VH-VL binders against q9umr5. Designs and how they scored, part 278

Target 1, 268 residues: q9umr5
Amino acid sequence: SYKPVIVVHGLFDSSYSFRHLLEYINETHPGTVVTVLDLFDGRESLRPLWEQVQGFREAVVPIMAKAPQGVHLICYSQGGLVCRALLSVMDDHNVDSFISLSSPQMGQYGDTDYLKWLFPTSMRSNLYRICYSPWGQEFSICNYWHDPHHDDLYLNASSFLALINGERDHPNATVWRKNFLRVGHLVLIGGPDDGVITPWQSSFFGFYDANETVLEMEEQLVYLRDSFGLKTLLARGAIVRCPMAGISHTAWHSNRTLYETCIEPWLS

## First folded at step 12 (VH-VL)

Design gj27 (framework fv_mavrilimumab)
Fold by ESMFold2-Fast, scan of step 12:
Structure gj27 (fold): chain C 268 residues (1-268), chain A 123 residues (1-123), chain B 111 residues (1-111)
Amino acid sequence: as target 1 above (268 residues)
Amino acid sequence: QVQLVQSGAEVKKPGASVKVSCKVSGYTLTELSIHWVRQAPGKGLEWMGGFDPEDGVPVYAQRFQGRVTMTEDTSTDTAYMELSSLRSEDTAVYYCATVSYDWETGRYSFDYWGQGTMVTVSS
Amino acid sequence: QSVLTQPPSVSGAPGQRVTISCTGSSSNIGAGFSVSWYQQLPGTAPKLLIYGNSNRPSGVPDRFSGSKSGTSASLAITGLQAEDEADYYCQSYDTSLSGWVFGGGTKLTVL
């Protein structure tokens, strides 16, 4: 029998948006229990990520408890960051595959319609003034805003991403690392035609340096210091990288070829 | 606000086809997703199909696949549902409805409904 | 049979509370798809009453509330009034059918 699958959505999503993904899973792994967590939908997806982590944690506990053989997580966009935090804060998670669909794992530095909806007069170069304030950190999108030209402000002000990446010290960092390392597989999915996640390599733990040159995961201090276990996971053979061209941000959960190539092999 | 006005009642013989129209006002058809739901006398609601609000293409319920065709004329803001090979059990009131996404809640709903078109298949 | 199961009828007296259940499965409500509720007064088109499990459109009194748990959803009506007498339908999305599905409907009688 197949392990249950838990789906965590992104910014402004609905469970309806995952209907194709669930239909693909049913076709290839019939009998799989798949649950899209119907929390923090619409404007509530803008709530601070730590608040979302707490709510999603409460929802996943009973599902994990009913599945002693383990569960899989499929986490889309912003939801991938929620899932990273879940794996760190839960002392008893039983996640086998963590499948991250185009999530800004090292942060976001790009103009998007979502940002313009929230901050219509701001450009990406100026958003650090809002996001790195206490008020700005009450919005999920600012929790993973990573301005490469103001890295000192990001490190000091980020209440979420800098902490979960181990880029700034936290009392729980050692426990978070141990918890995260229990994951069976970290499956990273993303691509150059996403159009929202900037740089797209953020989905693979790559990110801009101060001159906006993308440095890949293995060149990041987070990886080199093994802050939350990426180097250990890679050495263990537990990191899967699955880039695919031709897929826009809203299509990662509805592309059959993407599903067959990058997702299906990691569902058991 | 949206208003949906459907064509008048139809009486058809078995084997015929019927085409029901749904005129949209208050918004343009391109801003809306129109779905069709029927209700046989004394029975419940049955979804037939509609334009998927995310994919932008018509999707039909399995039991109507091959017999139903849903089209839209954006120049007249009118949606159509054509059902062929009519049987007596197709006697029903046919409704058009808008399917809308609420950005505030992240939810879809069938929020506005037409008045219904009675289609009788007999005699 | 209907994929979403509702009791065929429920009844209550004015001022009382009634609940109408909507029982689904792992392919619809259990999969996380939201539930909407529709009120159909005799001889009229259905009217959206609740959407997205618990949200009310403008104009729907707060006496009507919705909830979802596991594979089921529930519509609660408090302070029953004579004008609440109608048919009520739940609705969700089903992945095994690749489409929207309605419950069989519940006739509410106000005694």
Scores: ipSAE 0.827, ipTM 0.908, lowest interface PAE 0.9, mean pLDDT 92

Design gj28 (framework fv_mavrilimumab)
Fold by ESMFold2-Fast, scan of step 12:
Structure gj28 (fold): chain C 268 residues (1-268), chain A 123 residues (1-123), chain B 111 residues (1-111)
Amino acid sequence: as target 1 above (268 residues)
Amino acid sequence: QVQLVQSGAEVKKPGASVKVSCKVSGYTLTELSIHWVRQAPGKGLEWMGGFDPEDGETVYAQRFQGRVTMTEDTSTDTAYMELSSLRSEDTAVYYCATVSYDWETGRYSFDYWGQGTMVTVSS
Amino acid sequence: QSVLTQPPSVSGAPGQRVTISCTGSSSNIGAGFSVSWYQQLPGTAPKLLIYGNSNRPSGVPDRFSGSKSGTSASLAITGLQAEDEADYYCQSYDTSLSGWVFGGGTKLTVL
């Protein structure tokens, strides 16, 4: 019997976008119960990430309760950050595989059509003025905006990402780390042709330094300090890295080769 | 405002083929995803297939795979649905409809419908 | 045979409230796919009434509302009027069939 799979979508997304992923799972693991959480869809995906975490938490509790052998999470784009927080705030989660599909785990510093629609006159170099305000932090995309040229502002103003990454102190940090470490596998997926997640290595906990040179996960302070458990998970053999070229941002959940290579092996 | 105008009623013999047209106005056909839905007399709605803009290709319902072909002529803003090897059970009203994605809600819907084309298969 | 199950008929008097159910499974509504509702007046094409579980297109009165829970969805019509007499169809996406599916339809009679 296969463990249930819970899917958490991204920014301006729909459950329809995951139809191919669900079909692949049904073909290779027939009988798997797969649920795409139909919360914070479309424009509601702009709601502050902590509000989304609360809503998704309420939705996953009954699914996890019915699956004593555990569940798998597949979390796409912004949804990967929601899942990061879920794994930290839930004292009793039973997640085996957390599969992160091209999620900006260390943040985003790149222009996208969504940002240009929301802030049409802003360049990425100027967006810190909006995102690191109290008003800006009411938008999910600003919750993980990480300007490498204004890292002090990011550390002070980020109400979400800096806290879940342990880059800024929080009273619950020790409990969040303990909870996150209960995950069986952290499967990181992403690639250079994504075209939206900038830098694409953010999906693997890499990120820009002040000169916009990408430093990989093992060179990050959050890894070196083991702030939320990455170093411990890697030492345990629990981190899987699956980069793939040739996949655009909207295709991670609809490419059969990617599914077979990076996702299928982790759906016991 | 989108309008879909379909071709007139057809009467066909078993084994023949029928090709129904759907003329689009108010928008360019290339900006729309046209799908086809049929309804047998006194029965419910049945999806046949249509263009999926996310996949960039036309998809068909399993029941009709191999018998249905859906094409588009962008020069005349007209979509077509051709059904072959007709049987009496294919007697139905055939509708074209637009499928649109609303980015604000994250939802797809069949938002505009043609008036329908009655296809009668009898000997 | 329909993949989504609706009652064949429902009836109510003017001014009353009626609810039409749409029961799916783990491959459609239960998988998280949204539900749309269509109204079909006799001799006419279907008209979009509700999309995305609960959203109304422009021109649809707020007497019509939709909801979704688990593997099922519901269409509620309050303040019934004679003009509401029609067939109502729910619709979702099904991963086992790899396509869009409709309910069998419900005939609403306004007494």
Scores: ipSAE 0.801, ipTM 0.898, lowest interface PAE 1.0, mean pLDDT 92

Design gj29 (framework fv_mavrilimumab)
Fold by ESMFold2-Fast, scan of step 12:
Structure gj29 (fold): chain C 268 residues (1-268), chain A 123 residues (1-123), chain B 111 residues (1-111)
Amino acid sequence: as target 1 above (268 residues)
Amino acid sequence: QVQLVQSGAEVKKPGASVKVSCKVSGYTLTELSIHWVRQAPGKGLEWMGGFDPEDGEVVYAQRFQGRVTMTEDTSTDTAYMELSSLRSEDTAVYYCATVSYDWETGRYSFDYWGQGTMVTVSS
Amino acid sequence: QSVLTQPPSVSGAPGQRVTISCTGSSSNIGAGFSVSWYQQLPGTAPKLLIYGNSNRPSGVPDRFSGSKSGTSASLAITGLQAEDEADYYCQSYDTSLSGWVFGGGTKLTVL
């Protein structure tokens, strides 16, 4: 009776990382078929996001086809951006709840241990030199690097995020918007103690202006212009915001209280 | 390169406890996640428990919960597995193994194994 | 007892191909958890042979390969050699048991 759940992981993750999430789902919704997609694990999570979208698309098609009543997506961190694009490029998706678990929906602008490992001599102020090059755009993390001090470079060089957010025009924008709007619920989860996603409000479509002041979703041009359907979804009552303090980036998929409060209600 | 050296064979009476040690060399114990697997004579491998490589918590297999205790002494790079209320069915070779994450593939595996400790429970 | 099902034995002649199946369920392999394979020679500790469905550790010959589909996994051994005679175990993670699980093991005999 419960709709199948498809889980899309984040940067350097494995399916093992979601063991607690699956155990929670089994406890509260016994019999739910949950599939963690074990594609683009480890180093492969650095592959360009459009490549990941294509691979995940091929994996979700047969699952969606077998579930005429619909499916739910739970997409963690970078995986939330993969799911954003997946919902836009699929003309026939049947996703009910899209649960975005601490994903940088408006991008990332902050130093993390992952970035220091990948680019040890770079600072967030200089990372735009690498990320907004053709070479840099071959790395997933650069596909959603959003430097608020070099917005012109972001808009011109981002091969992924600027396009799916409708910040730069694309021939398929109208179709992508139509497809995305078929989602039943957009459940946004995140919090101030994440420690990785910067600003943390990016998980709720907020982001820095040129002075690094956070503007919330309703003040963003992408919302005001309804570029990919956020304003329409909010008016329809389809956007759920579930912020929670006290949760670090690697704990979103293993916190029982978070699960019960923000995820469980949206798994029909 | 990791090497695991286990304590010697034990013979115990039913109802007793046994404590097997696993000495780590090549890396510090704090860099590794030690798990325990047993194998009864002529039978298959059975996971008993270990330290979760992601959160550091000890987890025990359901059938051993309440009878097994797994501990680590980081000052001596030694892991321990104590099994109490021994039965004849507990006669087995007990292995310690490292569980590690390969960042290249995003996969976990039991990559290094101790030589095994034979525990015989007989009256 | 085993939640992952393997055939108890398989056999082949030198130079042939053999495959060993590992059948799971929706709580383990079907949920997306990867499969590892271990080789155990008589009187020795198990040795990691394949991890993460299809990856070989250093020192494992290309003759050994792994694959996963749906709720099942397979270990393939090509160019079978006498030294391959051993017990083989598959392994995955199971959410119903909240722990790691092994298959029952398969004894490979080289004829």
Scores: ipSAE 0.811, ipTM 0.902, lowest interface PAE 1.0, mean pLDDT 92

Design gj3 (framework fv_mavrilimumab)
Fold by ESMFold2-Fast, scan of step 12:
Structure gj3 (fold): chain C 268 residues (1-268), chain A 123 residues (1-123), chain B 111 residues (1-111)
Amino acid sequence: as target 1 above (268 residues)
Amino acid sequence: QVQLVQSGAEVKKPGASVKVSCKVSGYTFTELSIHWVRQAPGKGLEWMGGFDPEDGEPVYAQRFQGRVTMTEDTSTDTAYMELSSLRSEDTAVYYCATVSYDWETGRYSFDYWGQGTMVTVSS
Amino acid sequence: QSVLTQPPSVSGAPGQRVTISCTGSSSNIGAGFSVSWYQQLPGTAPKLLIYGNSNRPSGVPDRFSGSKSGTSASLAITGLQAEDEADYYCQSYDTSLSGWVFGGGTKLTVL
């Protein structure tokens, strides 16, 4: 029988947005139990990411407990960061495939409609003034705002991303790394036509340097220092990269070709 | 105030086609997704199809695929449902309903309904 | 048969509490899709009563509440009134059918 699949949505999404993904899974892996977690939907997706991690953790525990052979996670956009933290804070997760669907794993530095809605007069170059305040860190999107021109502020003020990436020290870092390394496969999906995730290579642990030149995962300090296990996972053959052009941000969960190429192979 | 006003009752022979209209007012038509639900006398509600609020394409229930066509005329703010090859079992009240997204809750609902159109299929 | 199962009828006296169940499966409610509830008074179109499991539209009294657990949902009506006598339908999305589905309906009789 196929392992259960747990889906974690993104900013302003809901379970309905994943209907096509679930239909694809049912077609190719009939009998798979798929659960989209309908927590932190709509406006609640703006709640601090650590709060969302706690809520999603409570929801996944009984699902994982009932599946001794393991589960798969499919985590979309912001949801991919929630899943990163879940895998680190859970001492007993049994996740086989963690499928990260266009998630800003190294952070976001780009103007989006969501940011314009929240901060309509702010440019990306000035958003660091808001996001790196205590007030700004109460919003999920600011938890992964990563301004490459103010990296010192990011490192000191980020209450979420800098900590889970091991970019700033945390007492639990060693345990978080140990827990994360239990994952069977880390499947990274993203592409240049996403239009929201900036730089799009953030979905593959690449990110801007101070000159806005993208450095890939293997050039990042978090990789080189193996801060949470990326280098170990890559050496183990557990990291899969699946870039695809032509897919906009809201289409990753509803494109059949993307599903067949990047997701289907990892749903044993 | 969103209002959905449907066309009047129809009596059809088996094998004929019927086209029901649903005129929308009080909202921006292009921001709405119109769906169709029918109810046979004394029976429950049955979803037939509608325009997917995210994809923007019509989606039909399996039972009606090949017999139903749903269209929209944005110039007149009117949605249409055409059902062909009518059988006596198609005798029902046909409703149009708006499907909207509530950004605060992240939820879809069939929030406004037309008054219904009685379609009677008899020889 | 309906994909979502409701009891065909339920009854209560004025002032009492009644609960109407809606039982789904892993392809709909169990998959995480939300549940809406509709009230249909005799001879009228259905009216949205609850959406997104537990949210009330403007104008719906707080006597009506919804909940969801596992593969099932419930509509609770407290302080039952004669005007509540109607048919009640649950609704969700189903991935096996690739579409919206309604429960078979529950006739509420106020005794």
Scores: ipSAE 0.829, ipTM 0.907, lowest interface PAE 0.8, mean pLDDT 92

Design gj30 (framework fv_mavrilimumab)
Fold by ESMFold2-Fast, scan of step 12:
Structure gj30 (fold): chain C 268 residues (1-268), chain A 123 residues (1-123), chain B 111 residues (1-111)
Amino acid sequence: as target 1 above (268 residues)
Amino acid sequence: QVQLVQSGAEVKKPGASVKVSCKVSGYTLTELSIHWVRQAPGKGLEWMGGFDPEDGEPVYAQRFQGRVTMTEDTSTDTAYMELSSLRSEDTAVYYCATISYDWETGRYSFDYWGQGTMVTVSS
Amino acid sequence: QSVLTQPPSVSGAPGQRVTISCTGSSSNIGAGFSVSWYQQLPGTAPKLLIYGNSNRPSGVPDRFSGSKSGTSASLAITGLQAEDEADYYCQSYDTSLSGWVFGGGTKLTVL
């Protein structure tokens, strides 16, 4: 009797994109109820992340209520940030494994084809002007834009990531930390050949300093201050790091070796 | 805009093979994913296989694996479906169809269909 | 038999509403895969009618609408017209079969 699995997609994804992942789960854990949340697909994936969190919250509540033994989350790319917020805002979640699949947990600072489609004349060095405006914060991509050369602007303007990371104060921070700490396992997956998530170590809570040198999770202020529980989780043995080379951004949910190594062990 | 034109009706003996063509016009084959669906007389639609729009590789329904081969000739914008070891149960209309991604909704659909090719397998 | 279950037939009078059900399972509709609907007029190829549960392609009148709940989907046709007489097929993706699946089809008769 395996716990149900809930899948939260990323930017411009469809449920079809997860067909291989669901096939792998069915092969190794037959009888598992797996649900890809068919919300905020396509262009709607650009909507503000707090709006997406509310919609996904409404969808996961009945699934969690039916599974008193708990559920697992597999959250891909941008979806990993949605799941971060879900675990913080839900006073009653029963998530065992939160599997974060190449998600920019400390933010994004890199040129991608998605940004070029949305802001074709902007470079990563200039995007802070758009993203840290009230207008820019109405786009999901800008909600996790983290320019290491304009950290003061990020801290003041980010309506999502700076708040869930505890980098800026919020009235609910203590409750969000308590809720997040109920997770059984935080499984972090990512790798150097992703090609989209920049720096790739953002998937492991590492990020650039002002000189674009990557500092790992244990050197981050949010970890050192234990702002939302990372230090507590690590001390509890609840954080799993599973890096893998050779996997591009769109292949994390369709690579069998990745699944067997990093995902399968956490689907009790 | 996109049109799919299939080859004409075929009559085959049991044990033979048939190769149905699907010519693309109004667009280039390299930018489309072609799938094949058959329908026996008076029966429903049955997916046989096609080129996966995300992987770019042909995928076949299990019951046709080993008997079906789907290929594309980009120089003539023509897709092909070859079915071997024909049986009377293979008598059907064979359709080609495009599968497309709509970025606005994040959805896949079989949006354009060929006119169908009747394949009759008789002794 | 089909993986997605539809009633074999449905009927209604001109101007009425009919609903065609499509019942799946946890390996297809229940897993979160979207549902498309196709209309097949006698002697013609299928035509895309609804995609992604509820979206209409250009040229499909708003009398046709789709919905999805749990492991099932429905096609609703309001203001029935004689030209709506056709076979209707639902379609989704199935992870147990690793492929696309169609419902068995529903013959709509306008009386």
Scores: ipSAE 0.830, ipTM 0.908, lowest interface PAE 0.8, mean pLDDT 93

Design gj31 (framework fv_mavrilimumab)
Fold by ESMFold2-Fast, scan of step 12:
Structure gj31 (fold): chain C 268 residues (1-268), chain A 123 residues (1-123), chain B 111 residues (1-111)
Amino acid sequence: as target 1 above (268 residues)
Amino acid sequence: QVQLVQSGAEVKKPGASVKVSCKVSGYTLTELSIHWVRQAPGKGLEWMGGFDPEDGEPVYAQRFQGRVTMTEDTSTDTAYMELSSLRSEDTAVYYCATLSYDWETGRYSFDYWGQGTMVTVSS
Amino acid sequence: QSVLTQPPSVSGAPGQRVTISCTGSSSNIGAGFSVSWYQQLPGTAPKLLIYGNSNRPSGVPDRFSGSKSGTSASLAITGLQAEDEADYYCQSYDTSLSGWVFGGGTKLTVL
């Protein structure tokens, strides 16, 4: 029998958006219990990420309790950051595969239609003025805004991403690292044609330096210091990287070839 | 305010085809996802298919695949459902309805319905 | 048979409370897809009553409420009125059928 799969959606998403993903899983792994968490949908996806983590935590506890052999997580876009924090705050999670589907793991620095809706006069160069205020940090998208030209402000003001990445100290950091390291596999998926996640390498823990040159995961201070366990996971053979070209941001959960290549092998 | 107005009742012989229309007003067809639901006399609602709001292509229920064709004419804001090889069991009221996304809640629902078109298949 | 199971009938007196159940499975409600409810008065088209498990469209009185738990959903009607006599249908999405599904319907009789 297959382990249950829990799906965590992204910004302005719904359960319906994952219908193709669930159909693929049913075709290749019949009998798998798949649950899309129907929380923080629509406008609620803009709520602070720590609030979302608490709500999703309450939803996953009974699912994990019923599956002593473990569960898999598939976490899309912003949902991948929710899952990062979830795995850190839960002392007793039994997640085997954490499949991160085009999530901005090192943050976002790019103009999107979602940002234009929320902040219509802002450019990416100016968004730091809003996002790194206390008011801005009440919006999920600002919780992972990472302006490489104002890294000092990001480190000081980020209430979520800088903390879960261990870029700023937190009293719970040692426990969060221990909990995160319980994961069986970290499967990272993303690609150059996404069009929303900027830089796209953020899905693989790469990110811009001050000159907007992308540095890959192994050059990040977070990795080198092993702040939450990436270096340990890689040494363990637990990190899988699966880049794919030709896939736009809203198509990661509905592309059959992507599913067969990057997701299917990690569903036991 | 969205209004859906359907074509009038039809009486068909077994083996014939029927094409029901659904005219949209108060909104543009290109911004709506029209679906079709039927109801046999004294029976429940049965989804037949419709234009997927995310993919933009028609999707049909498995039992109607190969017999049903759903099309749209954006110039007249009219959606069509054509059902072929009619049988007596196809006697039903056929409804068009809008499948709408509420961005506030992140939910889909069939929020506006046409008045229905009675199709009777009788020899 | 219907993929979503409803009782065929339910009855109550004016002013009372009734609850209509909608039982699904792991391929629909259990998979996380939301539930909508439709009211159909005799000789009329269905009307959206509840969407997204518990949300009311404008014009639907708060006597009508919806809830969802596990693989099932429920519609509750309080303060029953004679004009509530109708058929009620639940609806969700099903991944095994790759489509939208309706319950078999429940006829509400107000005695």
Scores: ipSAE 0.814, ipTM 0.901, lowest interface PAE 0.9, mean pLDDT 93

